# VH-VL binders against q8wwc4: the designs that were tried, part 37

Target 1, 195 residues: q8wwc4
Amino acid sequence: STEEKPQQHQKTKMIVLGFSNPINWVRTRIKAFLIWAYFDKEFSITEFSEGAKQAFAHVSKLLSQCKFDLLEELVAKEVLHALKEKVTSLPDNHKNALAANIDEIVFTSTGDISIYYDEKGRKFVNILMCFWYLTSANIPSETLRGASVFQVKLGNQNVETKQLLSASYEFQREFTQGVKPDWTIARIEHSKLLE
Short names: E, the ipSAE of ESMFold2; O, the ipSAE of OpenDDE; V2, 0.75 times the mean of E and O plus 0.25 times the DockQ between their complexes.

## First folded at step 19 (VH-VL; framework fv_burosumab)

Design i1 (at its last look DockQ between E and O 0.45; V2 from the best seeds 0.00; counts 0 for: pae E 3.2 > 2)
Fold by ESMFold2, look of step 19:
Structure i1 (fold): chain C 195 residues (1-195), chain A 118 residues (1-118), chain B 106 residues (1-106)
Amino acid sequence: as target 1 above (195 residues)
Amino acid sequence: QVQLVQSGAEVKKPGASVKVSCKASGYTFTSYYMHWVRQAPGQGLEWMGLINPSGDDTSYAQKFQGRVTMTRDTSTSTVYMELSSLRSEDTAVYYCARDYLEGYFDYWGQGTMVTVSS
Amino acid sequence: AIQLTQSPSSLSASVGDRVTITCRASRGISSFLAWYQQKPGKAPKLLIYDASSLESGVPSRFSGSGSGTDFTLTISSLQPEDFATYYCQQYDSYPTFGPGTKVDIK
């Protein structure tokens, strides 16, 4: 019972509700507790978040290099198919801007956590991660307008021409008994580059 | 004032079962999770599991899966922990502990000594 | 499982001393760490949650610090009622506890 619920045409979601309120930070702590309490006692939101940062750096680099065959094990096939078309149509400077160097990811945040069962009774968790990173790729100043302009970092005088970009990666894992505990990337958005 | 009052000490033989109670007062019983933590004599603390008293949902530590059962009675605001197939290494003080969906414990019962002796 | 160690395992101190106790996690746990005080024959008492947040009713001489893997509990001026065993506990996943640090009278 929110103003903005994620809607999917072919997928039914069951959400385990602790609170239905606008305080996102409290909501994410409670949802992290619910995951380890009910789905997998070994689950750690801290460990996940660090792994997600590393996955973002790796996947974003493979995307920039158009190495889609290497992404088939990491990204949901429906998502990868659509993404191939978007990425291959980009200019080389925009492709280069997709890649995030792990050392230049300056901010990471946990967004929405979705806990649900699908129509087959399989147990799923989706975790949205937002990343902010610096790039030296030469992209038009119109792409930098808005929020990224206010946070463009030149470093300590020695980092020239870097721009601040953001990306959102949605990670999905099936917690059904007997299923290997692997995370798949179910959604990729690079703000201003892949829209 | 929040209080968690546990049942008294028990002496059991190996192979028996024990059922420890924890009566809550001074707060809304169904709004908080209840955990059980034990401490062998002279040893540290060991988490056993939890119960959500509003929905009767439980989750147990792997070590105790199959031997522990947690239940509740909302009419008396009481949680129970039953440990079966007792062994000498189950000799410990058993604590109930309250948690608001975080995983740390702001209030603890006074503890119940369970001694398993032949 | 996330394993916690504490250092020292025991110490002797005088009233008025500054005492520091460390807790180390086997992997990063952000700030999902609590500290408890336990006196003989009594239940643990929560002192600190979220690594550094003081529980209501706990004296301000207690403080916590740290993030990631390394955490510290500090008692700025030890009082007679502070002689006890201190435990850290993580809750980034299912709860695990440190082995404890016993603080005795010197």
Scores: ipSAE 0.418, ipTM 0.771, lowest interface PAE 3.2, mean pLDDT 85
Fold by OpenDDE, look of step 19:
Order: sequence, then structure tokens, then C-alpha cells
Structure i1 (fold): chain C 195 residues (1-195), chain A 118 residues (1-118), chain B 106 residues (1-106)
Amino acid sequence: as target 1 above (195 residues)
Amino acid sequence: QVQLVQSGAEVKKPGASVKVSCKASGYTFTSYYMHWVRQAPGQGLEWMGLINPSGDDTSYAQKFQGRVTMTRDTSTSTVYMELSSLRSEDTAVYYCARDYLEGYFDYWGQGTMVTVSS
Amino acid sequence: AIQLTQSPSSLSASVGDRVTITCRASRGISSFLAWYQQKPGKAPKLLIYDASSLESGVPSRFSGSGSGTDFTLTISSLQPEDFATYYCQQYDSYPTFGPGTKVDIK
């Protein structure tokens, strides 16, 4: 788990106060180790995480805007098709709540990293990334039941407890010879919004 | 006590091969990765590669690919690093270093000086 | 490859001095940084891992700080046995080392 620091340009620094899960951190570390060791020596989990955050912000905005065509190169076709149906049927406030700005991302965590071969012998690495972000969308409290609660310190203000939206994006890269080394999004989940 | 004991100094001619050994003791040998790092005289440290606990998988720095071979003997708790086609630039102290899937090295061998000279 | 630089390349200090060595990464590496001490003719010795975690058996006068791109190794009170070369090493990607900082006796 990584505490997200707001961009330097923000007037108000947001600090997430919480407990880190050392176990998850160790797991991520180990898996990241394996990736650069055996798959891509240039792989950096730090850089990946930052990229993933940017990708999430971008993709989530496009989703909220129902710009699915622009996601064709970023999101797996199967996932995109399913998302199109789900997102289109959402109320506007829920659609709006899908969008996350980079500066609204309060917390990022790396979930499971999977390395697997498919039946065709293709080699894949999947990295699950979890994002917690603030939303300005007016969502009913009932919808937010069970949402993650964080203690947030905004600037010099007192610590406040806030409910954050969460999203999980699974990034996939094929490491088969001859395949372009691009990361694609193989799974998208928005807790309480796109279940 | 964890110990990594390396083989003695080597003097080789250009084009020859050298095989350095690293005998591990004082811990579960099959639980740790072993890395090799070298250091030219008066220079910094250079990562060469790693071998996994079982010895069936290796990862080499690009610079050494094709010339370096790392092997592991579980029965003797020994890791080997063989470097072929030696050049004068390969003159260095070679270290084995232990790693538990972390990427940093908590224990090091004493180093093996390899001198490549005509 | 992630490049590491260290500052200064060398310094002279006296016993009891506070010594600070800086390591800078070419890009963000979170806290995946280790510090080693190396004495002449000896193998490197791990001092700090994860930027700020003190290795077991290492004196408390050693401390590490930093994250992202800028890291610092601090010796609060230099001891006679601390005269050595210090290296930072990142492991966010495949391992790379800083060029080292030699700490000499004044």
C-alpha cells in the first residue's frame, strides 16, 4: 500500500492516515522482484504504480463520459463490452462518481500479481491495482454503505473521517515473444458503482 | 551464523573461463536467492545476476548474458558463477550475496579476486 | 536502468562528527533503497534497507531517510570504525549501485 501524496501544485495537502499492511507490501515486493528478475529487468513497481494511477484517472474519466471508443486500445474488448452495458445504465450521478482525478486519488494499493500461461502457451502478468478516491458526485449514502473509511487530514485542518470510493483495475501484459509490451486493462471494478 | 565462503583468487588469461564458488552455511540454503556482484579495482559495485533457491532459474544482467552461467548445488550448499571469454575488464573482486526475494543483500561472501592478464 | 548518484563523492570528517551522505535516483524508487558500508579489502555490509530500516546488529548511530528520488544516510556521531566507503543500492528494478562515498579521517 502506498500513501498518495497530492500533487505539489495543490494548495491543500491531503494526508491519509492509516495503517499500512506490511504483509501486502511484502507480497507486492516479492512479486515485483520476480517480474524484474525474470520478465522485464526494466520493470519498476514504483513506476508501474504511478502509471497505473494515471491510467486509472484517464480511463475512469472516459468511462464516466461514456467514451468507450477511446478505451478500445486501453481496455480488453471483453471487459469494455461489459462495461459499456453497465455504465450506460447507470444514473448520471453514478457515472460522475466513476471519474477520478489524479489529485482525488487518496490511496493506491497493489493487489495480487499473477503470472500465468494460457493454453496457447502465452505468458501473462497481471497486476491488480486498487484506488481510493474522493468524489464530488452526489451519491446516496445507502450506496456508499460498506465503502472504505479513511482518516484524512486536509492541510492544517483536523483529521476527518471520510468515505472514499474504491476501484480495482487489473493490468495485464503479455510477455510472449513478438508481442508488443503494452499494458492493458483486463478488469475494471468500481465498488458500489459497477458491481 | 550465516556464512558465505568463496573460492580463492584466480588468475586467468584473456579468453579463458573462470568458475567461482560460494559455499553457504548457517541458514536454509534453499530459501534464498543468491546474487553475484563484482567490483573492479577502485571502482563501484556491479550486479551480474541471480539464481533462484532451487537453482533452476537464473537472471543475468544484459552485459553478461552469454558469458555468465550461475549454477547451484543443493547437496553442497554451493553456488557457482562461471564467466567465460574473459577480458582484462573482467578483472575484479566477485562477490556472492544472499537475498530473500527482496532485492537487497544481507550477507556477502568475502569476495574472490579474479585477475585477467595476458 | 535506474541510475544512482551520491554526494559527496568523498568527505573528511573527525570522530564524533555528524556525517550525511546523499543518494539520488534518476527516477522514483519509492523506498527500495539500501545502504552498504565497505571497508578496504572487505565485502560490503548492509546497513540500511527499505530506505530507513536499520539492519540487525548495525549501530543506532546509522540512520536512513528519504523516499522517491532523494535519500540520505546519516551517521550521528562518527566512530573510528566508520571510516569506509558507503554505497546506496536500489532494488525497485534490477539492482544498481551508487558510485560510493568515501569517508576519510580528517
Scores: ipSAE 0.525, ipTM 0.825, lowest interface PAE 1.1, mean pLDDT 90
ESMFold2 (binder alone), look of step 19: mean pLDDT 94; pTM 0.956

Design i2 (at its last look DockQ between E and O 0.55; V2 from the best seeds 0.00; counts 0 for: pae E 2.9 > 2)
Fold by ESMFold2, look of step 19:
Structure i2 (fold): chain C 195 residues (1-195), chain A 118 residues (1-118), chain B 106 residues (1-106)
Amino acid sequence: as target 1 above (195 residues)
Amino acid sequence: QVQLVQSGAEVKKPGASVKVSCKASGYTFTSYYMHWVRQAPGQGLEWMGLINPSGGDTSYAQKFQGRVTMTRDTSTSTVYMELSSLRSEDTAVYYCARDYLEGYMDVWGQGTMVTVSS
Amino acid sequence: AIQLTQSPSSLSASVGDRVTITCRASQGISDFLAWYQQKPGKAPKLLIYDASSLESGVPSRFSGSGSGTDFTLTISSLQPEDFATYYCQQYDSYPTFGPGTKVDIK
């Protein structure tokens, strides 16, 4: 349980601490153990989480820029097709709010880990990753229910307004014998920007 | 009290097999995974694999895949590790150690010395 | 595979000294780290799990700290019975162990 230590107001520390759930944390550790014990002994939930953070920053930037062709290898085809219409229909300020600068991702967490077999006996692991990031995008707080607003102090007199947003990206890999080991993004949710 | 008691020392020739036992007592045998870890003389610790005593399913380190077999007998609360095609570099103390689904080992057996010499 | 290094490889200290041993992982492992003590001819004994949690029955002079790649085991006031080799072990993936740190008591 590594937490980012942002150079920000006390409010950020309270939010980060509030996402710790001891019961969910125990379930996540057990699921991570089961993945390396039974599926891939080289699997590391820590390494995966670092890679997922980088993928989120990269994909969210490309989405905000409507560069969908560059996402074809990272995002499931049907998900990308649905995103094209949703993203291009957004106001410019909402599009800009999609982008997460990696330096401004203040908290990441592992949500649910699903280990399952489908009706054909194929083996899957789905890992839901949740990201909290700061944006300077000009979005009225009324548009985003439950969003937090932070004031970032720069010097004694300068105050910047940043908004804390969240996104959830679900990563999927098939572990069926003979299938190439690839993670793809099977679901993308950005707070109320895309839902 | 919780304890793991292993079988006694063995001396083997290259090419033979060895089967080490580990008897558990003082806890619910099927609730904990059992690891096997070895230590060559004067060397560090090396993980060999694990077994779930509840169903008997196993996971082996790649280095030992094809040479190691782990089994259990729930009626005697005993885990076994068999290593085949022994070589001189398999000379080591072999430990069983229990784990509650975390990946670290809270109770260890006393160790079994296996010496492989021609 | 996740490789662990330990520093120093060995040290000598007097009874009552503060002793610090470090373990470094080849990649981030969060807090998935355990420390073991092993005396000659004996099995390893768990001291610390989850980087900083003290195992039941272990004296409070032992403490662990760290997260990510850098971890520390500290013995606040060394006792004669603390002569041993200390190993770190990660479990973010399949178990691997550090090479050990031998603590000699003068």
Scores: ipSAE 0.394, ipTM 0.758, lowest interface PAE 2.9, mean pLDDT 85
Fold by OpenDDE, look of step 19:
Structure i2 (fold): chain C 195 residues (1-195), chain A 118 residues (1-118), chain B 106 residues (1-106)
Amino acid sequence: as target 1 above (195 residues)
Amino acid sequence: QVQLVQSGAEVKKPGASVKVSCKASGYTFTSYYMHWVRQAPGQGLEWMGLINPSGGDTSYAQKFQGRVTMTRDTSTSTVYMELSSLRSEDTAVYYCARDYLEGYMDVWGQGTMVTVSS
Amino acid sequence: AIQLTQSPSSLSASVGDRVTITCRASQGISDFLAWYQQKPGKAPKLLIYDASSLESGVPSRFSGSGSGTDFTLTISSLQPEDFATYYCQQYDSYPTFGPGTKVDIK
């Protein structure tokens, strides 16, 4: 699991209305059960999700700043290499749109969990995390076409419909005996930005 | 009616082993995980481990690793928990409890008192 | 391990009273919390799961609330059969139980 970093104080309470997925809810519980039962008894999906959220905020900011060297310990080498090329070629407004502050993350969802063995017999668990976040970047509306739409209430403001950016980060951990139990990011996707 | 019926009370000496059975009825046995939870006299509940529906996979609490073995017999709809190297501290009521891949236990056996005494 | 605490450890109440028991987790566990009732010499009985979902067959006077770290079991009107010990249990990680709250008759 990602080390729990101090949560940044949210300046504004954000409420997302109408966002419930019963199927995803059930899946999350099943996934959590399987992980703590058979892989890491200390695993907490709640804690993992919070850590993942923080990791996403941190990594996305570094990506936006093209600070790839600082990501070497956090992101798989192969993924980082591919990202260098893609991110570097982005216009500045798109780069800026990669960055998500923790308080701008509107919704977090746990996606698929994969368990696999590599050719060497090493055991891995991958957890896909999906994030929906607000951006202050000036992105053309055309770029955001097809993006997720949410009803958002910011503080005491009226409910408004907003388009959110989405990102998917796949976290990987090796569960081979004797291996350090670190989570790394094995895949990064930013919809509409890094396609 | 869904029921979990456990074996009778046991009295064991230190160093011995005890095997408690839990017979399930009234539901699809192969669809549920089974937990074992114990409770020392006057104390709270302590999770020991679980076994999956097929009986092929188990997860034991660290405290009991190496001493506990959980098995499952589909033909008799029975789950077993064996605890070895018994100590006085193992004196407790042991419960089996089913779980539908949720993490909470919706049906419990009546409990089996295991007394470890010299 | 996720530790659970309960408050109070014991309480005395009368039939008809509103009873509230609190369970606190050492870390956030979302809604992965269950409540059990245990009577002397009997196995625990599931009352609430997922923090607020009432188990089938459980009287509606029982209710659960809370998320994250703080949870509450409420008995709206205590009945004679409700005198028991109540345990919370988290399953966000491997299962752990609270120490229990004994509800005695006043």
Scores: ipSAE 0.808, ipTM 0.918, lowest interface PAE 0.6, mean pLDDT 91
ESMFold2 (binder alone), look of step 19: mean pLDDT 95; pTM 0.963

Design i3 (at its last look DockQ between E and O 0.03; V2 from the best seeds 0.00; counts 0 for: pae E 17.8 > 2, placed apart)
Fold by ESMFold2, look of step 19:
Structure i3 (fold): chain C 195 residues (1-195), chain A 118 residues (1-118), chain B 106 residues (1-106)
Amino acid sequence: as target 1 above (195 residues)
Amino acid sequence: QVQLVQSGAEVKKPGASVKVSCKASGYTFTSYYMHWVRQAPGQGLEWMGLINPSGGDTSYAQKFQGRVTMTRDTSTSTVYMELSSLRSEDTAVYYCARDYLEGYFDYWGQGTMVTVSS
Amino acid sequence: AIQLTQSPSSLSASVGDRVTITCRASRGISSFLAWYQQKPGKAPKLLIYSASSLESGVPSRFSGSGSGTDFTLTISSLQPEDFATYYCQQYDSYPTFGPGTKVDIK
């Protein structure tokens, strides 16, 4: 009807998440992220950071929903095993606070980048990413252990108040000759929500 | 706004090579894979391969290994497909098709007819 | 490679008919299947992705179903513009297409 409202197929795919099979959509997005990262000959920390932000939003949502089977390809097995009991034991409001909507991630920073060798001589690169996000989950800030949690109320409207939480995800890739360059999440921390 | 515009029809002799271009516009060229799919007259669709315009990595169907080369020019947002050692059975319409890393194709070029005749 | 078959290879139908086309994969492909419509002299057009998700701008009379190895495309009430050839395509691995199903006017 109007020229200023063009059709946008890619954004429609994101919007139709509720109409598509959720497992199929998540699996496809995770594969797409890994393919993009694997085929990029010129690694860029800026492009990596944007992809990591999307991975954080996806993984944190899956954690909040206890969808551990969907995380097996993206998160290290021992990390996922340790998280399973912790996440399932959380109260529902704490589980909901794990999920970070991509639109509400207000700050992303690159922490430590490390290169190291394990006892077998395999070469690894780790990139720590830190995320700050808003949540509407009803968590008393004083009842968290308080050391690393920031509470911010955004007073755009009297009815919409949100808390500011942080999370740290460590991404790891093996650069040993002959090994495919796959990024996996080797560490997940959510500010006092996951001990 | 998304457009994939391919080069014009080609007539070739057996044993020659053909290079077809596909110019992309209306989107971020390096964020999408580009595939090539051909269709012989009266026949179905046949996947040939893909290129990642970010970096130029390629993957080809086994049938075309050694005969096909896909390249790109990011400054002109153009991908190219070159097929060598042409045979009469290579007569087909060649399409470029866009993929947002999902594996299915939301936009297709108009097609380029390549005719190989003795 | 994953082979796809389609049934029937062709059919004739009238405006208003319900049309069903099947696609079968040589092994399980979960829901990684797309459907395309192609008219003579034109490029294929995406109709369905993820087996059952309707592409933006495609009429709601088109629907898809299935998972694993068996998939269907249904046109609930055939319109004059729907006479075309329909292809399935899997993307669980590198793409392959079905042989197509031609829908002709009776």
Scores: ipSAE 0.000, ipTM 0.444, lowest interface PAE 17.8, mean pLDDT 78
Fold by OpenDDE, look of step 19:
Structure i3 (fold): chain C 195 residues (1-195), chain A 118 residues (1-118), chain B 106 residues (1-106)
Amino acid sequence: as target 1 above (195 residues)
Amino acid sequence: QVQLVQSGAEVKKPGASVKVSCKASGYTFTSYYMHWVRQAPGQGLEWMGLINPSGGDTSYAQKFQGRVTMTRDTSTSTVYMELSSLRSEDTAVYYCARDYLEGYFDYWGQGTMVTVSS
Amino acid sequence: AIQLTQSPSSLSASVGDRVTITCRASRGISSFLAWYQQKPGKAPKLLIYSASSLESGVPSRFSGSGSGTDFTLTISSLQPEDFATYYCQQYDSYPTFGPGTKVDIK
């Protein structure tokens, strides 16, 4: 019984040259603090980010599989409708490229956090999350102009050429008293795939 | 010309498994989703599931979850559908169908009759 | 899952007749609807996609219309080879088929 040595996941330190505006970072922290202080004492950006990553992987997979009905409780209705149209019209390779494996997510960043009140006085928190993930989908280089191509050696496997894709998901939660504290996805963007 | 050629008719006992093959030709095999649809005698069409071009992702109808497995062999341009724990209600003609980009099926296999009888 | 209904379930018509089959979705599916023809012992054949686009090689006597929840397949002049069962299929989500409409010769 050849004990398959655990494939040492070489943590490819992808230096995502994200224009992290230090001011935005500070703002995000302040807003996260405000969420913690005033809305949810159990709120953790770290935990949220991990959850968001899982949600992204799950939702993106469902999108690629055109399982839109399964997204009805997770994605805002208007967003889902638009996505259905866009995703369904995508070439198969692009559909495949929508799916992000959690193990192929190489970078996650927190974008802007917004707290706003609607006209009815309902309180909402929006958190934008950005994900970078590797895909093996054969997407024409023209479509991925500007995307980074990485050669990834996973363990003892042959060097595979993978492309780095990015997606942005905006998570929304209503903090109105009496409302179920569920996060929903209020916006989905897949760079170069769902334009 | 695009062709989908399925394996021959099967007769199985209840509780057994059946594996139907669908060999594709005439197009880039790795570019298209493949679906499986079945049709009981005298009944309508029932979607079973899909497999993506790479074969790495599948989506099954809830009704078949846990009993159906779809696979692809790129080297032979063949898609497989295995259905386990067969019941009499699984008696049907099973079709592979190519998904042309958007979720409709432009090409179909000739169908494989699977009969489940004691 | 999106449910599709078809009306009528069956109809009898004569050669040369105009035949209309309707498909209704349980919710809005935009134009993500296809129509298939199936003859006994044969696999379904794609006729219409995107609610109104005619598949290559399909006679022009076939046409599709509709959007949202209500869709229609029309055969302008029924031919002998058109006696078959017709199915609508939505692909806005998991694919589902209508129950079918059998077109018999009168």
Scores: ipSAE 0.026, ipTM 0.561, lowest interface PAE 5.6, mean pLDDT 87
ESMFold2 (binder alone), look of step 19: mean pLDDT 94; pTM 0.956

Design i4 (at its last look DockQ between E and O 0.15; V2 from the best seeds 0.00; counts 0 for: pae O 4.6 > 2, placed apart)
Fold by OpenDDE, look of step 19:
Structure i4 (fold): chain C 195 residues (1-195), chain A 118 residues (1-118), chain B 106 residues (1-106)
Amino acid sequence: as target 1 above (195 residues)
Amino acid sequence: QVQLVQSGAEVKKPGASVKVSCKASGYTFTSYYMHWVRQAPGQGLEWMGLINPSGGDTSYAQKFQGRVTMTRDTSTSTVYMELSSLRSEDTAVYYCARDYLEGYFDYWGQGTMVTVSS
Amino acid sequence: AIQLTQSPSSLSASVGDRVTITCRASQGISDFLAWYQQKPGKAPKLLIYDASSLESGVPSRFSGSGSGTDFTLTISSLQPEDFATYYCQHYDSYPTFGPGTKVDIK
């Protein structure tokens, strides 16, 4: 079975192949509602998702360029440190493959939402976002082995099967009183590239 | 076969509390969210809140915040909705509704009429 | 919060008529919209989910369409058992119901 996920105002349309379970999607929305209800009356998962997409495009581009200094305010320090080592050692084609333009993002999905307190009593909300995107980078087929396959319609073109890259970014916001309500990236994963 | 069976009609005085039960059967109880929706006589449907499969998380409509409590008993496959500080405006049929994991409700209880009158 | 409106609030129709009910969202909700039928003294019954998917067991004369902000429930040929109130419901974030549309016998 296939599930079509319409992208409003997008030039790309993706049909996910295989069995899709919307359970996580709905649960995510419910959790998002909880965030709205209990923590932030201005929170919108739709708006968040759009912002996350933009953040992903921006951060991934900076990563591909090894501009780690520009990521210091956007990505958790510990994550950035680890990424610096991993990304720096990547071949150029792999580095290039990290970058996703907004127009290259074919599908965005909201993963799990977590609300938790740390050992210090600080309250956090984590939202995992998953992105599937096209890359123009020359990546060996072996590297892409096991990557997600999608039917993709680009504009008015016919639907074709494409193997997409995927990335997962976990966004975190602290809700402790007195703390600036900014979202930061607490985890970055690029499947097949930063493993 | 999925069934949601609710407790019987209630008559309460203003200021009292009412607790309505919804017993679920025919499916994995711990896999689905349960919602409560009420309907005043001759009026539309009003969402009250939800409880997650584990019972650990609830979300209530703002209108009912502070007055409504939803709970789950896994051992009996029963969901409860308690509404306190009852008012005449709370007179309604209260429904439990199963969330088919997509945010819509595929199964409903038969409804419980709650009448609040002095 | 997202609000839903329905039009008309009520209508009278005859058996065999084509009936169209509209639901409008105050903002885009993609296809996260369901339609319910409710008869007097009964719980709502799911008809359509995801704007256009027919629930199992629902007659094919029912259909849903739309996305974004404008949605439509259509009964191609009204049957005697179809006289009821119909509600749309969005679930983009948390559930919200439309005000309902009553379909009466003409």
Scores: ipSAE 0.022, ipTM 0.619, lowest interface PAE 4.6, mean pLDDT 86
Fold by ESMFold2, look of step 19:
Structure i4 (fold): chain C 195 residues (1-195), chain A 118 residues (1-118), chain B 106 residues (1-106)
Amino acid sequence: as target 1 above (195 residues)
Amino acid sequence: QVQLVQSGAEVKKPGASVKVSCKASGYTFTSYYMHWVRQAPGQGLEWMGLINPSGGDTSYAQKFQGRVTMTRDTSTSTVYMELSSLRSEDTAVYYCARDYLEGYFDYWGQGTMVTVSS
Amino acid sequence: AIQLTQSPSSLSASVGDRVTITCRASQGISDFLAWYQQKPGKAPKLLIYDASSLESGVPSRFSGSGSGTDFTLTISSLQPEDFATYYCQHYDSYPTFGPGTKVDIK
């Protein structure tokens, strides 16, 4: 779901690049209840969301640095294999734009939550997380059609020009009894940087 | 008028079992989850588990796993909680509490005192 | 394992006083917090859900605020019937309750 943030004086404006309806927000709360009620009583959607934000900042930085060896235990094998060629072929300024500084993630939303069993009866949860972040990377406007450019000024200090970008990471965990609790990134999309 | 009416007080010996009932009225019984929460004398509140009265599926707090059983009878709109292998520290008031898929409780039963002595 | 603490553990106040009770979570729980009032020998009664939403039929002198880890329950003008113990409860995972705050009216 998309939340409105208060806007006061000259601080960062809340940017909504799309919209979602209240039905998705209600479904998120119901599905979070179902996960802790039936799969893992310790599961917290709030704790997950904070961890996912940190994972996004960490993984996006490793991607920008082409440190694919460090991603092998964090990202699904098939996803990482597909990403290597795409990321390596990016111009340096586009690679730099992949990295999200944790302090510059201005909006996080929980997308769809999938709760399911596979053909073997294994229990899975997939959680789609969407992140909006500011970057100082120099990206030509023509490459990022639809991206927004902002000037951020605080206390009459040096003005920084920043662009707002978005990314979607899908996290997956197996909740089957006896399986080690571990989240793997099963899908990565960086808007228009990784098509 | 929503009401949750529980069975009367019980006195049990250590090692015995107790089964507490909670009869719901004034709403669609199968549309809400029912939880059980207990309170030892002079102490705070402790969640024990839940049941979905529609399908009868349950989820129990780890502390009570293996000792608690929750069931329901949709024909009488009644939920039951059975606690086995009773110990003196199980002396408490046991509440049923209604929830609409959120995890907080808008209506509570009057409570059932269970005393485990000897 | 989300733990809740409450402050103070007990207090005494006069009719008409403004009373504030604090609940703190060991980790962020967003707004997944409820407040209950319990009188001796009675079941708890829901006052506030989602940190700040007043339950239907609860007097408007009760209000809740906060998000994340720090939450407050406020009684704007204490009444004689407000003698009770007040509990916070989170539902960001399996429900757990704070230890309670006992309010004695002189």
Scores: ipSAE 0.547, ipTM 0.825, lowest interface PAE 2.0, mean pLDDT 86
ESMFold2 (binder alone), look of step 19: mean pLDDT 94; pTM 0.952

